# VHH binders against F-box associated domain-containing protein sdz-33 (sdz-33), part 12

Target 1, 300 residues: F-box associated domain-containing protein sdz-33 (sdz-33), of Caenorhabditis elegans (q9u232)
Amino acid sequence: MATVPFPILCLPDFVLQKSLKLMGVVEHLCLSILSKNIKQLIATLKGYPKCFSFKFVPFTSLTVVGERFKHFSFRFDIDESSQNANLRSYTDEGTYITLTVPGFTVKHWIEHVAYVLCRNNSIKLVLWEPNIDEVYEIVKDMRTVEVVIVSSEIQSCHLLKLFPSLRYLGVYKAPISAQILTYNLLHLEVKTKVTLNDILISNCSNFSISGNDVSDKELNFFMRSWIKGSNPRLTKFYIRNSLRVRDPYLETVLFQNIDYIETHKKIYWRTFEISRPDGTKADVMWDPLYNSYFNMTVQH
Short names: E, the ipSAE of ESMFold2; O, the ipSAE of ESMFold2 at other seeds; V2, 0.75 times the mean of E and O plus 0.25 times the DockQ between their complexes.

## First folded at step 4 (VHH)

Design g17 (framework vhh_7ubx_2; at its last look DockQ between E and O 0.43; V2 from the best seeds 0.00; counts 0 for: pae O 5.1 > 2)
Fold by ESMFold2 at other seeds, look of step 5:
Structure g17 (fold): chain B 300 residues (1-300), chain A 124 residues (1-124)
Amino acid sequence: as target 1 above (300 residues)
Amino acid sequence: QVQLVESGGGLVQPGGSLRLSCAASGFTFSSYAMTWVRQAPGKGPEWIATISSGGSTMRDDSTKGRFTISRDNAKNTLYLQMTSLKPEDTALYYCAKVEYTVSGTTYEVYFDYRGPGTQVTVSS
């Protein structure tokens, strides 16, 4: 008799012997389908904080996040007629393996992975032109806390109703709606056109805007409005504009009619402090060479 | 005593199909994961696929889905359906009982194969 190595355990060697606590997520998942006893043993280890990146097109995938931001991605091969799904994993030996459990759909795989590998059942969704109801049916028994949606349109009320635990929302293509802007999110990320009015009505704590060209006059108006009490939940505001040539008059325009203290002055970046009448302060950081970003952090 | 008897090999032309069988006795077949390995002349053994007692499978995608492992627990038989065969598939094919041990946090997996194997030859 001889021992034949499992290539999925990253072993060119003849025999595997390894502590279960030293194994990675791919090894745990592969072992978890071999027997009920092994599945249960691995489930007691529960080492990973989240398990999901779901794309509707061109393929459906699941990502497990390990220690030190190590990511393990699994692709589903789905039979459209039955909705049965195989799970594919990339091995350290440079090949894909395919895992099949009779009768498993994407939903069954997500439940299995969560049971075996995840410390909690929180999910991040990355959705490309999705059918939101189909996505909800797959993940409704999990706590969805992050959604990034890449879609030409979204039904904002429907999205927010389906995911009541939502804390982070990214909108990467659709025009941003007032319902999303005014929702009490921890973090809102937008990569579509945003107007000054959209910024002023927003109610999120952290607001990140990219792919825009918000002018210095608009940022000036925003800061003057903030000083007068706008955006009361805002703790961090970040906007990244298109890369542009230095404007030698930027400080004059940006801070017109604003009392500020410059707290750091360097050729590569500058920092300012502004205040509300009630004593609340914010740090503003700005790149004088490229004028490509604006960052405001409220002190609390 | 464990007995594994492979059969169904033979000479085929490229693109052909074969169904290998493994008759198992001397242990509770339905309680163990089973695997197919192959060994070409002058090469070490190569894992092909594993099937759990409940029918869950792992397979090496280097065969591009051409090989399908299955089992019939009522007949104590393991199968390997091979399609689109290529000359590189020429090898002696063995079935094996998957053995695993756990001692504390130490885990070992190995294939316990005892049969004569069945020869598959794909003409050049």
Scores: ipSAE 0.262, ipTM 0.738, lowest interface PAE 3.9, mean pLDDT 77
Fold by ESMFold2, look of step 5:
Structure g17 (fold): chain B 300 residues (1-300), chain A 124 residues (1-124)
Amino acid sequence: as target 1 above (300 residues)
Amino acid sequence: QVQLVESGGGLVQPGGSLRLSCAASGFTFSSYAMTWVRQAPGKGPEWIATISSGGSTMRDDSTKGRFTISRDNAKNTLYLQMTSLKPEDTALYYCAKVEYTVSGTTYEVYFDYRGPGTQVTVSS
C-alpha cells in the first residue's frame, strides 16, 4: 500500500483518475483551493447536499456535519502576528493534511467552507470563553447562528443583543442564567445543572435537559403547574436522567393528584395523556424501568 | 510537449538540507497546479505536497513541516525545500503537472510524471 493520502492523490499507476461524485468532504475541500474553476465546479455540484451544517469552535476548529451525520473535523493553525490560518484535516485514509491559502484568516476559511461545501450561511458556535465581539465579527454575515455556551465568561445579555435572531441555544457546561431561561427561544438545550424553579420560569418552546436527575416529585410538581397554566409557550419538554433501576413504588409519586388517561402500556415505555381545564392536552412518555427519560409533548 | 526535469538531489547526511528543483517547459506553467511525489525502493508512490498556480498549498503532515513546496512562475520552476533529512527520506523524487478534465458533472484529476526524477539519498 502506498502512503499517498487522499483518494484523489493515490497513484498505483502513473496517472490518478478520480470522479468528484465519488469523493468525500475532505477531498472536495482540498480540490477547491487548487483553482477558481474547480472551486466553482465543486460548489455547484448537483445531487444530495454534501453537508447539513457546520460547527465552529472559535480559533480552534471547524466541523462539517455531512450526509448520514458524518463529522469531518478541521483544526486551525493560526499565526498570532498575522492572523493567517492553515487548516489541518484527518483524511479518510488516516493521514493528516495541512491546507494553506495565502492570506486566509479564520474568517476566510469559514466563508470558503460555507461556499464550497454547504452553500449556506448557517453555523453553530461552540463558545469557550472567547472574545465574543471578535467572534461576532467573524460570523456576523451568517444567516443563522446557533450557539452553544460552554464558558461562564460570556455575558448572556450581550450575547442575545449580538444575535437577535437566535432560535437554538445550548448551554452545556456553563451555569444557566435567568436571562437565557426566560428568552423566547425556539429550542433550549441544557446539559448543565438546572433546578425545578429554572424549569418553571423557562419561556422556550422546546426544552431539552440532560445530565440532571430531576426527581419524580419535581416532575409531578411541574405537571401540576403546567395543568394550571405554567410554561404557556412549551410544546416539547424532554428530560434525560442518569440510568438507574427504578423503585417499583415511585410511579405513584409521578402522577399524584393528576387526572390522566394511560394511552399505552409496555414494560419499557408508557404513554399518558394529561389535560388543562381549557382542553389543551399533552402526551407524556415515561420510562418505568430506569426512569431514564421524561417526554411531554403538548397537543396542538 | 510537456517536459519536467527534476534536479538538486544527491547524497546528504542525516539532518542535512537539500533544495530540489523542477524545470518545466512545453506548457503555461503559471496556469497549473504542481505536485511533488517520491518513490522509495520497493514502495509505491508517496505524495508530498501540491501547490496551486496562486500559491495555495496542500501538504502531507507526515514530514512534520520539514518540506516546503514553492514555485517561481517567472522561471517556470517548482521547488521542494527539504530540511532535517532522515534516512527514510531516501527516494526518487518526481514533480508532476496536475491536470483536470471535466465530462458533464464528472471531474478527473491527473498527475503527469514526465520527468526522470532526482535521487535523494540520506546516508546513515
Scores: ipSAE 0.311, ipTM 0.760, lowest interface PAE 3.8, mean pLDDT 78
Fold by ESMFold2-Fast, scan of step 4:
Structure g17 (fold): chain B 300 residues (1-300), chain A 124 residues (1-124)
Amino acid sequence: as target 1 above (300 residues)
Amino acid sequence: QVQLVESGGGLVQPGGSLRLSCAASGFTFSSYAMTWVRQAPGKGPEWIATISSGGSTMRDDSTKGRFTISRDNAKNTLYLQMTSLKPEDTALYYCAKVEYTVSGTTYEVYFDYRGPGTQVTVSS
């Protein structure tokens, strides 16, 4: 095979931009290893989708998800003896292109891919295994860390001690603890069981719940509690029940003893406005016939 | 004949400083990106820093605040300024040309280091 220096690094920026637009993501990652100028130039290209999420599944894969569900998927091939890692990019046909760089570890690849494709050090962790300490050593220098827990063995208190700046947390398999519920999260997403009391003690801004069966009576109690000042940080509350367990008459139970105004009526859903004595208002979207969900958004 | 000759290593106490040099000959130095790589006994090679032909630098995060890579194209010389040295920095340090090959679906960036390296030992 031919051994070639990176002659493209000697090209004027305008010629280099045209060449880079014709290259794939692996070539961009390869070139950006050798030049901060190339990294910065690639970062200005409009060809990459806006990074919506950057996911790390330790120690298996990286996924960059852009707008309109476009994504790039990478996997790590780790040499157990050296801990050096090669990056593998898969095509839609299941073939792959490998990028090998001497001395690069999983940490080096995460930082490099994040900088080139996401243009920041923000990362979402998907934790399938309980070894949080090892993962922490890799991502501790990231500016923003979001976590999704999919292992029942991961301890919430230990997670919060390692990531005190945590603002987004998803809990998909582990039981939810009071430590998590009372933490000042920007977004808490839960797919495990929660109780009305869990909802009432939560201190997050955006609370998304699925796979639960919360009754209309319980949602009524929550709304009445919110009107009285509970959940002061709440801006959005979403819940989707596993079953269509709602009573057939929406206003008999859900809005009992609540002053409300119906603001919009569509074919499958209705929107209501509720308010606090201080004038703070919230929009409630409700339709027991469509997806069996409840959505509340606090107005600013 | 491509030649790279590293120098500047030695025994230094923790917290000390060293400046490594790499004299290059036998190729157009200014046209290549250059890198510093170290290898501790029993370990594989570890990348430290790379500098492009135009002077843009990339550094490993673990040494970024302590090590600075630079080059002098007129003298065909690469440098590594090391400060706040720690026992774990003990290794044989190599300079290398940055090269790549494409074989089928494999893109390989590799470091062509030809010199014997220069030994850095951090110990009291």
Scores: ipSAE 0.022, ipTM 0.428, lowest interface PAE 6.0, mean pLDDT 77
ESMFold2 (binder alone), look of step 5: mean pLDDT 78; pTM 0.759
ESMFold2, look of step 7: ipSAE 0.213; ipTM 0.709
ESMFold2 (binder alone), look of step 7: mean pLDDT 78; pTM 0.756
ESMFold2 at other seeds, look of step 7: ipSAE 0.192; ipTM 0.688

Design g18 (framework vhh_7b2m_4)
Fold by ESMFold2-Fast, scan of step 4:
Structure g18 (fold): chain B 300 residues (1-300), chain A 124 residues (1-124)
Amino acid sequence: as target 1 above (300 residues)
Amino acid sequence: EVQLVESGGGLVQAGGSLRLSCAASGFTFSDYAVGWYRQAPGKQRVVVASITSGGSTKYSNSVKGRFTISRDNAKNTVYLQMNSLKPEDTAVYYCATIEVEYSGDTYRYEYDYWGQGTQVTVSS
């Protein structure tokens, strides 16, 4: 259990604000639970990430996630009788400190951390088991919920019913249900094997695939299908493949039997334009080394 | 002013080694992905290697096993170690920062800054 030094609370506000800018996340959280004034001062700093990740198993945990792989992980110790929770903050060496506030539940901690550290209150849920009802009771009143699913055993109908306002859904385990694929999502992220059929029936606006082995022949078929009118809601289709590097001359397979135009917008990557008969155009970006195996953006 | 400065280029015989450095001035590398690019006379600029802020690396097929990219955030510098150099490695080498923006489920890559380049010449 961490004890925050009491004498720090006696500093004048202008001195305290300068001192706070030099402190880390653990110190900010420790101080933020001591007084409303300090909590508000730390909240004005807002130097930390845009989103949260809330993971329920194997332990109830919260990860404060920033851009470029910055993260701070917290685990909850829950008293089953009271549902009061203590928050453990882990160091790089695997040791931890415990923060306690009488009466705080997991929900109180998530709201507190979001208010104090983050520029927004977006929450990403990670579900490893079909325990969605218990998680829903914790997060149902929170501002923004994004769901990341690992288990194919989670009933898609029930998930969408509990989170009707979600705009982002991540699926990490195959097979993906047709109900999820055909749902009107703004964003669908997939980190598991996706079939050509799965792509063709998807009804999301932004489709992101990671760690997938979709072939150039399958992408060629998809593009030809898109030209014929498939995926009418699609605005962006992105495949991230950190293990594959493309030879630029192999694009002949990707664009076989497709009328395309190379636009050469930038010297460090190539872009290609494809068109529907109705005049709708899409840009396909070819970046052989930088995270993107396939990047397609539809013009409107 | 904000700039990137490449150094460490020179003339070397085939089979030799060089280490290139990319130093940032007026800002810090810690939040940026950085790429090394090269451009031979009469050819387009091509990517050689990249490193993310978290340390993940990628290499062009032409340099895999021979080149190693690394970073030292304390020194605000990114390196390219080039071993077993070949005449076809002759080019002006550039570094560029890549700002990664996260917008929900999507990453946006933009090139913020380019250096002036450093000449590498490999004799046959």
Scores: ipSAE 0.000, ipTM 0.201, lowest interface PAE 14.6, mean pLDDT 72

Design g19 (framework vhh_enristomig)
Fold by ESMFold2-Fast, scan of step 4:
Structure g19 (fold): chain B 300 residues (1-300), chain A 124 residues (1-124)
Amino acid sequence: as target 1 above (300 residues)
Amino acid sequence: EVQLLESGGGEVQPGGSLRLSCAASGFTFSDYAISWYRQAPGKQREWVSTISSGGSTNYAESVKGRFTISRDNAKNTLYLQMSSLRAEDTAVYYCARTEITYEDSGTYTYFDYWGQGTLVTVKP
């Protein structure tokens, strides 16, 4: 079986390209290591998002994200002595395919997968330990667009210097710093404690808070500040509360000294509109049954 | 909340066997795939084995044929039966449950819940 030549390698480029369009991502990745011609042809078919997910410690994995919750996850088996790595792809529950290329390290695999499956060299990192310099050496030829911090020991200044292309940042266990808050991020997600002052000095476009208990009075102050021109880059602000932990949101407290209108735009949510003097409008909404979400979205 | 507690580690001679256990609480155990990882002194943490909610299993090449992962949903417990142990198997073994969250940005984020680990030492 392994002694029979693989016929697809002998097909003209036009026929190969037509055949490749009928195959899935796992097949494309397997074929990409067989020849330079096939690798180049597969690279012309890439339709995946610009961002990979990469997790270094406690395990090393790579995820390619498709549309509508579709994703393909790969894991690395690393040889401790050589740092050579094999890429493992799961085909079915309980089965996997191991891809081996002599001399390939984690860095080589990340670059290869990015080239053949993704439209650009963007990567998302999940950092569990403060070994940021080691991670940087692996991904330095990639554009790090997203980082999730799970370690409390990562230095924000060092992170921003190493990854100037950073657009999306998640802070899950590390304390949030002024450097991170004022950086021009597209999206900042925080699962640690956030104060009103932290919200007010933030320079991100989309600010999401999870597991925080921000009071109605503090939200009122924030909204009044926004009306007066604070947070000029803000497009979305939302809070995700733990189920049944939060007291009900109170309309009278939230909109104290604010001119607002109830809009009834959503069946299961309370929806309201507030406006800046310049005509900029924002939708404010929350779920009244569980109070699990609070959302403020700037229109346009 | 989510808690994982490993036990069963110890010292063993090369060629010996050990059975590790992971007691889970704070979530519906039967609904989740759960994994074993290990970290040897001075090395990066590596994946060892995973068992799905449906009972399907996967193994790292270095342990395939020597280790067996299993689960007991009635006891909310995960097991790793280790045989033909080698010096290279010396490590702290961790039980992990991985959450996958889909973000508004269109990407997946992995978040693991970890146990405290149990030490396995293979001595000559």
Scores: ipSAE 0.000, ipTM 0.150, lowest interface PAE 16.3, mean pLDDT 76

Design g20 (framework vhh_8h63_2)
Fold by ESMFold2-Fast, scan of step 4:
Structure g20 (fold): chain B 300 residues (1-300), chain A 123 residues (1-123)
Amino acid sequence: as target 1 above (300 residues)
Amino acid sequence: ELQLVESGGGLVQAGGSLTVSCAASGFTFSSYDMGWSRQAPGKERELVAGITSGGSTYYADTVKGRFTISRDNAKNTLYLQMNSLKPEDTAMYYCAAYTVEIGSGEYYTYDYWGQGTQVTVSG
């Protein structure tokens, strides 16, 4: 007379939930594909991040980001003939464990992982190639797209048409159009060349620029324009200058024809305050030794 | 197609040095932020070092002062010079392009495109 093993899938919900809290992400994904009850139970566990990133590159991947720099990365092995996708997860040995479900496409996996590991209604997309229509077919029936990071040339009007709820945009390679610049984004990050005119026509709340060299004369013009009412939605403007040897920002040039006060002076930064006629104030800060950054934050 | 090929791993004694390299093709290398991540047995995968297109560097606290990341845009190659190696540095090292996640917190997310290169530190 043999006793039947007590498998984890046959445990009462309370005991099962307690057991699941002792397992890792890969084990949760494995169990969630075996049972609808377990999938639902795992989705209710506290501690998983509220959002996820979907990268559409030659190697399609899905990254779930936790606190700080912790993240879990999954990659898809796609059968070109059937478009069936196997989900690959990194193991402790630096190898992959492959999760296979008959008939699962990339879309099925993204929906499954998003449901199990992400309780937010937002999707973050990273697009390395200009195949936006293909990506749209994968995500159109899913959660709201809030963040897109692009390194390829993409037509901005097409992007905004397909993702009208877009609030955060990163542009790493493509030149940006006036349509994107004038859109009411919460955050725009640019790692490609921008002009003073691009800055002046921007309608985003937080504008971050990296890999550019913006002169103190150009920043003076921008600040004077802001004082006169330009960029009314701007809350933060940040520039990370390229690591080229360049002349330091001159206070006399930066604040020419601007009434300002210095609020803080340290070796690695100086902070100044400027104001609009209506009483709106902004803090201006930069690195006086290397011109490595410039930061302007509107006070609330 | 994007391709990253890591090389230079091997066995080294504690206190020794090793340089790993990553040859990149299929994209404009000079325009991308690049990094090195590692996965050790029984540990979570971690970002070890990052370098921006402009040359600014980032290091994890575990390797700061010992490791140096660098890039050669003319050769489309990324390097990680590892000095004063410890047994705890034993891991598979992966070359990756990275992106900044923007929102409630700013952080870097990596994709792993190569097979990796194994670094084993005895001691």
Scores: ipSAE 0.000, ipTM 0.197, lowest interface PAE 10.7, mean pLDDT 71

Design g21 (framework vhh_8fcz_2)
Fold by ESMFold2-Fast, scan of step 4:
Structure g21 (fold): chain B 300 residues (1-300), chain A 124 residues (1-124)
Amino acid sequence: as target 1 above (300 residues)
Amino acid sequence: QVQLVESGGGLVQPGGSLRLSCAASGFTFSNYWMNWVRQPPGKGLEWVSGISTSGGSTTYADSVEGRFTIIRDNDKKMVYLQMTSLKTEDTAVYYCAREFMQGYSPELYHFDYEGQGTQVTVSS
């Protein structure tokens, strides 16, 4: 049974709403189990983040991350014989309490936590080399999954088949395929080798590349292609390079045959504005000293 | 093995200064943006400041802008947070955090590793 008093379920709605606003996450999770009306009322309360990221790690832990870096940490204690699970909820002080509901599995707890804490019509799921099929069975009936960070291409391809509405993807340890590059993603992060052609065929809105060597000649070609209309969905393109691993980008190569306006000049970064014939503008910022990053942001 | 070790916290009077340090090991430090985040008593995490891989770009939360300075030394694999004009509202556990993901809004900022934290208390 839950650790909250029964009489609260009988209060008028205006008194109940004021009482709920004074309670914490643990009390909200407990009360929402006891009453359908309270569950719905808690889901409308302000003070919780609008969008949450669920991070699965081996041995069934869950971290829920919301707006302004507010987060909640949970761990599952599973009874292997029954598949029933108890939920440990950790406080900001590092202590925890254990929540027990007869018959609740990991799936029931994840659904309940997502309903109570996530105000959006979707969840963001962060996965580090889990069994994708096991995760799918847990979340398949929940709100839309939008964000996945995985370490391999094979898992990423399988995940796209299971979640065709996926909008965020990370690929870190395998070569990236044209199937993933051309997918209609809002955010794509890659830590695998990419080519100029991979960049040009990408259909994502935010494209982040790290751990790869993209030359100033290749970036020049990409920018000239963008000016001519390539990558129409692109809003942000970011490259993170290893410091001192290669020569700094040469301005004369990087912006060859590109009309630009310098907007900011500092020792450790330069910012140039480039434009399409239709008036669309982008800000290009890079590290001229150590070539640690290249960032292009399309103005709206 | 990735490690981030914070130090330099303590008790200070309002208007005082402290310098926090973060020693990184077990990864190529110069490849990552580094951040400071804090957790005031009874509240959630609050992002404080970020610094680019070269140290050429810095960002600050509105609440600390003009009072705090984030610095890094890639040769020593260190991140620092120089705190001046401290207020009682700055009382928190301060964490050094490694950022590996780009494209998140400030509300959805993703850190793939955080340190143990160092306590800062601002009181008379």
Scores: ipSAE 0.000, ipTM 0.215, lowest interface PAE 12.3, mean pLDDT 72

Design g22 (framework vhh_etentamig_d1)
Fold by ESMFold2-Fast, scan of step 4:
Structure g22 (fold): chain B 300 residues (1-300), chain A 121 residues (1-121)
Amino acid sequence: as target 1 above (300 residues)
Amino acid sequence: EVQLLESGGGLVQPGGSLRLSCAASGFTFSHYAMSWVRQAPGKGPEWVSGISGSGGDTYYADSVKGRFTISRDNSKNTLYLQMNSLRAEDTAVYYCAKDFGQWTEYHSDYRGQGTLVTVSS
């Protein structure tokens, strides 16, 4: 358990709030266990992330991530017979502090950390070798907004049924199902092979593809299709190629039969503008030296 | 910027052994857990093994447990994977990863060239 130099729970609220702002995350978690008043007060402090990620791997871990590169790493020490769990909070030095609450399971800790540090029930799952049904039982009272599937096969219908709040999905196993592609996701990240047809049927707002070698002819077809009204929910489309292509992307091929304007020219990148007949515009940027990426962002 | 360079792959017969290495730079190596991830031809990535920053805790996928050993040398900023009793199913490109991978819309910490391991007769 955490100890403090003086009885902080006896301080006036104004002084208490100032004292809490000078303390670290471990101290906040420790004090929030001791008092409902302190728990609520800590939850109102600014500077903690909006969302956190729960990694379901052989060691169960919790990473709280936020804007501006702030993150906190926790791991669970689980008693397999009782399923009671202690929380380990790691320092940058590789040492840790252990937090113990009688009767707390992994689920209780996730809910406590979410309330205190993130002040919401939104959670990201990273699934390496999961039984999805067991994972669901741990997080079913939380709002799962993001899932990343790394190494295990999960049936798309079952996944979407268990997590109806899902808006962000990462898929690293081929093939990606039509059900996932057509689902109304805010963000879809794919690190496995996709076809031009997969791209055209996608219904997500932000589509990020990695590890694919997409030709300039295929990107030309996609852009021409977008101009004709395909992918109406699309806000951003990004491809990172898996290797350098011998034949570089040619501007004349990328924009064949497309009316475009070059808006910015720099040494390492160029930006072009394309338009729909309805006046909707998109910015296109790619790496002409290495073909390492292609980016298309729809203007507001 | 985090940089990870894998090496040590090659062609081996079933039952053979290989030792993979990963040279790390751009971060304080001893402060972070490291893992090995593999991707077989035509398949998605599979987590293989993980090790704590201090080296005190190690974890293995059931498919490699008892055959593979993960280790690290924090003085050399290097991660290792000793692979014994190799099977055809172990054929894959092997990547090292900082922590268990924090994925962004642009790339993951394990995205790079990797090192190819081919197990065939």
Scores: ipSAE 0.000, ipTM 0.243, lowest interface PAE 13.4, mean pLDDT 73

